# VHH binders against q9vxt7, part 9

Target 1, 187 residues: q9vxt7
Amino acid sequence: MPRPVLLIHGGAGDISDSRIAGKFAGIKQALRSAWGLLSPDNGSGGGSALDAVEAAVRSMELDENFNAGYGSCLNTSGQVELEASLMEGRDLRAGCITLLRDVMHPITVARRLMEKQRHTFLGGAAAQELALATGSERLQPGALVTEGARLTLKEFEDQVAQGKDPFFARTELTDDKPVPKTDPSGE

## First folded at step 23 (VHH)

Design GG5
Fold by ESMFold2, fold request of step 24:
Structure GG5 (fold): chain B 187 residues (1-187), chain A 127 residues (1-127)
Amino acid sequence: as target 1 above (187 residues)
Amino acid sequence: QVQLQESGGGLVQPGGSLRLSCAASGFTFSDYWMSWVRQAPGKGLEVVSDISGSGGSTTYADSVKGRFTISRDNAKNTLYLQMNSLKPEDTAVYYCARDKIEYTEGDFWAAYDFDYRGPGTQVTVSS
């Protein structure tokens, strides 16, 4: 059997020193959550690459250290809007979800869309209906909002109040960053 | 060239203890997360535990929590795994691995493929 490999890209852009340790711990958690599903010793048929990818992303969606699900950036109304996509490399089937709200795991909804095979992309009310009809819980308003995300929105709002171009607003608070190699300080 | 060498394996009875060591060379040891991974007969690689370069963050598989302790000595370029309360299910070849986790030029990523690992040390737990 082919030797499994799992790679997670945790995001692009500058990461402040105060966030680096949490992101390193979080990406390790995501790797661990998914790796066991690729094991050749699994007697069940449940150890597919799709299962592993979904598990890794679900871990990141629960982790406030990532711009995914819980703790992701806020729109200008102070709400979390969710996007996720999933693609099967064997046959290039895909499911893409946009403008989903108040659901913990948009990646799982993207997988459900891919498996239904009606559309590749679904958004807004239609995506919401799919999520709820296929078993996702509707979260309470604000359940995905974190203090870090609120502070980032406040920085954006402060820049707008000063007449600055909001096009260049950041998704996380960022200040002076050293260039970590493989083990950030503060662990 | 990256070199990793495990030692300390052997045959022990259930309930026994072993301490594994891994000598590292050819890279700046303190810059890297390190892992212990194991392969039981006929099975794939299981990640037992990870540790950050400073030693400040550790993780464990659920099956070993409370029984195994990962540690490192950066002055000696050595990774350790203290294994207590050993069970027959812990029988495996144990590998020391250098993890792939980086933040460079704004890109943040990590991977498990375990290309950088030693030859392994056998741990057998039986009566």
Scores: ipSAE 0.537, ipTM 0.769, lowest interface PAE 1.4, mean pLDDT 83
Fold by OpenDDE, fold request of step 24:
Structure GG5 (fold): chain B 187 residues (1-187), chain A 127 residues (1-127)
Amino acid sequence: as target 1 above (187 residues)
Amino acid sequence: QVQLQESGGGLVQPGGSLRLSCAASGFTFSDYWMSWVRQAPGKGLEVVSDISGSGGSTTYADSVKGRFTISRDNAKNTLYLQMNSLKPEDTAVYYCARDKIEYTEGDFWAAYDFDYRGPGTQVTVSS
C-alpha cells in the first residue's frame, strides 16, 4: 500500500513580496484540505486522488492569492473568464472548462465533465449550462472580481497606453505595496 | 544533522491546556515552514498547524481553529503549540515537522510531506 503524494504548484510569475506569504499560506491550506481525503486512514470512508486534488483546487479557487476562481485575472472588459482542468491517470481521462462565468469552483465543473465521458473540453455557454445543470451556483455578476484583479488590469492598460508591450501583463494580483522579503521561506 | 525533539505532551482533562515545544537543530530554523502534525489512534497523519519561517503566517486545521496557537522563537530554534480547550478527539501523538515548501525563482511549490519529523510526544485528553 503505497504512501500517497500530494503536491501543489502555487503559481509563478512576477510575484510581489507582499503576496508571497499569503500564497504559501494558501498552499498550506489547500494541502490540508486535500490530505484528509487522500490519506488512507482519513476516517471519512475513503477518498480518492481526484477528491483530494479537487479539494485542493477548490481551496485555491476561494483564495485571492491565486489568480483562479475568486480573484481571477480579468479580460480586457474587466470580466472573469474561468478555466479549470482535471485529469486522472488510471483511466487516462480529462475534463477541461473554459470561459465559464460566475461560478465559484470551475474545477468541480471540469470534474463533472470528465466523469460524463462525453467531452474532454467544454467552453462558454455549454460549460455554463453544464455547471448549472449539475448543481453549481450562479454567482452575482462580478462576484469573482477582486480589487487586486482590477488593479492588475489597470496596470496593463496603463502599460499599453504608454506604448509598451501589449501582449504581456502581470498575472499575479496585488492590492498593496510590495514588502521586502524578511523570511527566507517566503515572507 | 537535522534534529527535532518534541516535549510538553501528557495527560490532560477535557477543557484543559497543554503547550508543546519542539527543539530544532542542525539547520537554519528560520528558513523553513514548520508544522505540528498529529496521529490519532487508527487515524492517518494530520497537519494540525503550520507557521512560516518568520512566524508571520500561520494556518490551522478547522478542527483546532480558535483553540490551538502555533508560534516560534527563531532565536531559540523552538516551535510551540499552545493547545487550549482540549478535547478527547485531540488525543494523538504530536510531531514537530519541517515542511517541504519552497519558493524558487518565482515558482511556489509545496508538498504534504516533511523531510524531518521528531519522535513525537503523546497527548492524551481524557476525563
Scores: ipSAE 0.419, ipTM 0.743, lowest interface PAE 0.9, mean pLDDT 88
Fold by OpenDDE, fold request of step 24:
Structure GG5 (fold): chain B 187 residues (1-187), chain A 127 residues (1-127)
Amino acid sequence: as target 1 above (187 residues)
Amino acid sequence: QVQLQESGGGLVQPGGSLRLSCAASGFTFSDYWMSWVRQAPGKGLEVVSDISGSGGSTTYADSVKGRFTISRDNAKNTLYLQMNSLKPEDTAVYYCARDKIEYTEGDFWAAYDFDYRGPGTQVTVSS
């Protein structure tokens, strides 16, 4: 079997230099976690490509160096609305989740949706119901909000207040808080 | 021409220490993430540790956390791996590798791949 290819895009935008190293570190961690599942030679290689991509995204969802999952970009109300999507090419399936709240790993919910083969896209209350019904833990409100995300929103608001065009506003700022390395829900 | 050359490998007893070095040339060393990777007998390549261009960020495999330390001296174009509390399972050929990553116009990309590796240095942990 040919060697698998694992590639991650870690985001885009006006990102400060101070955040670059952390972002790549996060990507590398995600790659490492995913590769462990893909590589049959490393003893743990019993995973599928799907398992690998889920693992990679789960890693990123825990990492504040990305604006998804923990540390998600906030809406104008200061809330996290989670999104995730998954696609597989063998059977041409997809699962998409939007407007999910207070769940650590929306990518897993997206996978669950895909595997159920009932819907391709699910959002809001329905997505929440799916998440909980399939084993996701509901986090405390605001658990996914970071200081960095708050500051990002504040900057956006300030720019708007000043009459500036926020089209190119930053969506990521640095935070001094430690990044969680494990899913607090135990999932 | 990009060149990487590892040194410092050898035979060591369990619990012992080794310090690997990698001499880099042919590119702007400080612009690249660098990695130590290893290949144990019968196993595939494993990324042991990596370090950012500036040295300000490092990552480690779980199996080596607390025991191995990656560092770099950009003035000397040299990558290091301090290996303490070595175990038999650390036995492998260790490679210095330049990471395949990209930061262009705000886009961040990385692959589990390397564009250059050294010939490797053998590390054997045995009583």
Scores: ipSAE 0.505, ipTM 0.789, lowest interface PAE 0.8, mean pLDDT 90
Fold by ESMFold2, fold request of step 24:
Structure GG5 (fold): chain B 187 residues (1-187), chain A 127 residues (1-127)
Amino acid sequence: as target 1 above (187 residues)
Amino acid sequence: QVQLQESGGGLVQPGGSLRLSCAASGFTFSDYWMSWVRQAPGKGLEVVSDISGSGGSTTYADSVKGRFTISRDNAKNTLYLQMNSLKPEDTAVYYCARDKIEYTEGDFWAAYDFDYRGPGTQVTVSS
């Protein structure tokens, strides 16, 4: 009797009180989006674990509350650079991509790389060619940039101009306290 | 031993309402997130709604937002789902489930495995 489990982790070291509600809603949305793919459907079994993982990460990539896809942090040139990786446990296949631009779902490109089995790791122009050749939508430049991400970059630039240490930007240092842990007991 | 028992299902006309209840025992009810999940005929499990241990935080599937309301009474160890404006596609077995969620120092995770759920209650929306 298969017994599916889905676990999603997010927001390590950057879940401030001001963003907790959005991250909570986003994690629950990702769980709901992916869970149905693991459950049996009319006796044919559910989707694969890869399908569920991809769906969960795609949900987070659409959600500006996460540093993935839409609303990701900007590089110093004001651009979103994308990275994703995944691995499956049965055959230990993996796909890793970096320096991808202007596609909504880098996790799907990483999966396509893994399934091609020609390389484990691709970046830049090669990753871009794979994404477009395998059906990723080409977004217009700037489509993944949000006002929040621009504000964070502006704060970084202001600190550099003032001779400050930019690695402690206000946005990254607003974490006031941990939320008390509620752990399932007797499970 | 975790025990969950749903009740309140039945046959209802489209546009009607039902209120589901879930009696919980064998654990400290107020410490746990709880969910309603449903399984439509021939379909997999869909998570309908979640609620925090205190009742202060709730989530809903897009398909039920504005029509369904989750609530809990921690003094009675009971979870509720008020279902309004019911549609034929709401036809399903509805389960009460205990969730797993952890949050510490900027680190957040949640999981579904639904090992702890009741036997379910049938809701049928049909003419």
Scores: ipSAE 0.290, ipTM 0.609, lowest interface PAE 2.8, mean pLDDT 80
Fold by ESMFold2, look of step 23:
Structure GG5 (fold): chain B 187 residues (1-187), chain A 127 residues (1-127)
Amino acid sequence: as target 1 above (187 residues)
Amino acid sequence: QVQLQESGGGLVQPGGSLRLSCAASGFTFSDYWMSWVRQAPGKGLEVVSDISGSGGSTTYADSVKGRFTISRDNAKNTLYLQMNSLKPEDTAVYYCARDKIEYTEGDFWAAYDFDYRGPGTQVTVSS
């Protein structure tokens, strides 16, 4: 009889004013995607809290407003490297994935690791093999890269060339640069 | 005290229209996202639609897109739901709810628990 509660933390740090509306829309979409799985009588067939958490994170992985999956930060080689982790409270099982490439939903791979494998933490070629063997599609190279992420990397490279702090990391454009509009539900 | 009171429900034929209202008091209405949430007989809560504090951002469940319109009048502290092209599956108790969403000092989060909702208004769509 516990009343369901769903809370999503969308990130920490300063968010430019130009990005706030997109993040609010994205977090609401993630909440909506997951909420139906906690309320089985809403025609979803009922899901676990784990199903709801995975659905929420998958929504954010598709959303370029978040640093996850599509539109996430680029490494210094201009590539997306993916990480995700998942833990459930019932049995305290966890799955952690790092250095995954060209897979849309690293959170689902982390869940597959948690549920079906002997390791808790997996990365690189082994994580890639797990993803493909358990049903993930290999995306075309660059499919997860956005113009916003490229511009952020370019700014970092320009600052390094000027002798500035190489450890300053920006995950999003400043207020004075265009924010790509790819979410059809945005305001 | 946060107070929410829905009105405007009733019996309507399929294809008909209703406009729900929700009077809000006890908080700064324009600061909060608001939702319409419904509970069909024997079912759990379904989030029908959300609207931002300014009214500039809205979301809709797929089952109501194109038929329902959420709006608000911040001068009157009132939330609305215009329901057109009603179907028997829209039969439910409709609740007005205040959402939880926060951005302070770089912390960004939102939650659904619907602790702050009104007593609801019945909508029945029947031939």
Scores: ipSAE 0.497, ipTM 0.748, lowest interface PAE 1.5, mean pLDDT 82
Fold by OpenDDE, look of step 23:
Order: structure tokens, then sequence, then C-alpha cells
Structure GG5 (fold): chain B 187 residues (1-187), chain A 127 residues (1-127)
């Protein structure tokens, strides 16, 4: 059996120096989580590529450093609208979720949709119904909103108020934990 | 030529401690994330811990959190792993490895892979 390959993209954009260290750490954690399931010789009941990918994204959804799941960017109403998509290349299956609210792991919901093979794309109320009907916990409203996300939205609003073009607004969140950039490897 | 060489492994009783070292040469040590990885008998490779180039950031597997400490001395081109409260489950060959992770032009990516790894040192925890 060929050795599996696991790759993670941790985001792109105007990332502040204070966020870099956390992002690296988060990527490392996601890789660990995924590899444990992906490795064919780990002695565990053999995971799949899907299991590994889902695990990686679930890890990232818990980490506000990736502005997905917990710590997602907010809409203009200050709300989190979750998106996730999953694709399997072997059978050309896909599941896509949009406008999901108050669920911790939208990637899992996307996988469930893919596995049902009834629809490829669900949004809003339909996505919500699927999530809850298939075992996702409904979180308290605002549970996924972080202070960083609020500050980012405020920054956006201020820019608009100043007459600046919001089309090129920052996509990365503001972090209140400054970490000096001292690592020549990327930190 | 990039070289990594582990040392400090051995036989220890449960609850004991070991300190592993890794001597690095042939590259700018401080520019790279470094990892300790291990392979237990009949199991796949597991990342135990990793540390950023500057040493400012560290991560640990859940199974070793609170017991293991990764550190580095960039002046000596040396990576360390302090292992306390060792358990039989920690028995494995431990490797020092150079990580593949990049932040370039505002773009983050990483792979679960290593471009270089040492020959390994055996750690056996047994009563």
Amino acid sequence: as target 1 above (187 residues)
Amino acid sequence: QVQLQESGGGLVQPGGSLRLSCAASGFTFSDYWMSWVRQAPGKGLEVVSDISGSGGSTTYADSVKGRFTISRDNAKNTLYLQMNSLKPEDTAVYYCARDKIEYTEGDFWAAYDFDYRGPGTQVTVSS
C-alpha cells in the first residue's frame, strides 16, 4: 500500500503577526489528528481518507485561528453563518453546507450530506434540519462568536463609515494575544 | 549534507525519566520546525511533539501532554525531549525530524511529512 499524503492549507490573506504562531500550532494539531486515522499501520481499526480529512477540519473548526467554526467571520448582522464542503475523489461524491448556524462541526454535516447522496448542496433551514436530525448539537446562539470576530466586524464597519471600499477588507480576524514574530521559519 | 542524530534512549522503569537529544548539522537549524516522532512495535509513525524555529511555539500529542517537554538550543544545533513519568505505552523508537511547514506571502500550508529524520533511538519502558 502506498504511503498516504496529508496536506493542510491554513488560510491566506493579511494575517497579523500575532496570529501566526497560533496558526502554526493549530495546523500541527490538525495534522496529528488526521494522521492518526489515516495511517494504515497504526494498529487501529483502519481509518479512511475521509475520516482523516474530517478529523483535520474538525480540529480546525475548534480553533479560532482558522476563522471557521468557532471564531468564524461574522455577517453584517454579527452572526456566524457556517460553511463546509467535502469531496471524495474515488466516487466523485460531494457534500456542501452553507448558512448553517450554531453547530460546532459543519464539516461533519457536509459529510453526512455526501453520504446520503440525495443532495450535493444544502443551505439555511434545510442544512439546519439535516444537522440536527443526524445528531449535531444545537449550540446556544452566539456560542461560535469570538471577541476577535467582533473586533474584525467593527473594523469593517469603521472602514465603511470612512468611505473606504470594503471589497478588499481583511479576511483574517484580529487577535488580542500578541505574539512576537521571532521564528525565522515563518513565525 | 543534512544530518540528524538522536541519543539518550535506553531502558527505564515505569515512572522513570529520560532525556533525548538530537544533534543537527548541515542546515540553518533555527529556520526549521523540528519534531520528535516515535514508532511503537506494530504501529505507525506518531508525532510526539514539535517546536518552532525560535522555540516560541510548541505542540504535544495528547498522550504525552504534561509529561514530555520539547526544547531546543539553537546555538548548539540541538533538539531535546525531556520525558517524565514514562509509561510502557511510550516504548518506541524515537526519531528527530525536520518538519515541512511554510508561511509564504500570507499563505499557510503544512504536510504531515519530514524531509529528514535521524536513525532513531530506542526507548523501552518496562518493569
Scores: ipSAE 0.359, ipTM 0.703, lowest interface PAE 0.9, mean pLDDT 88

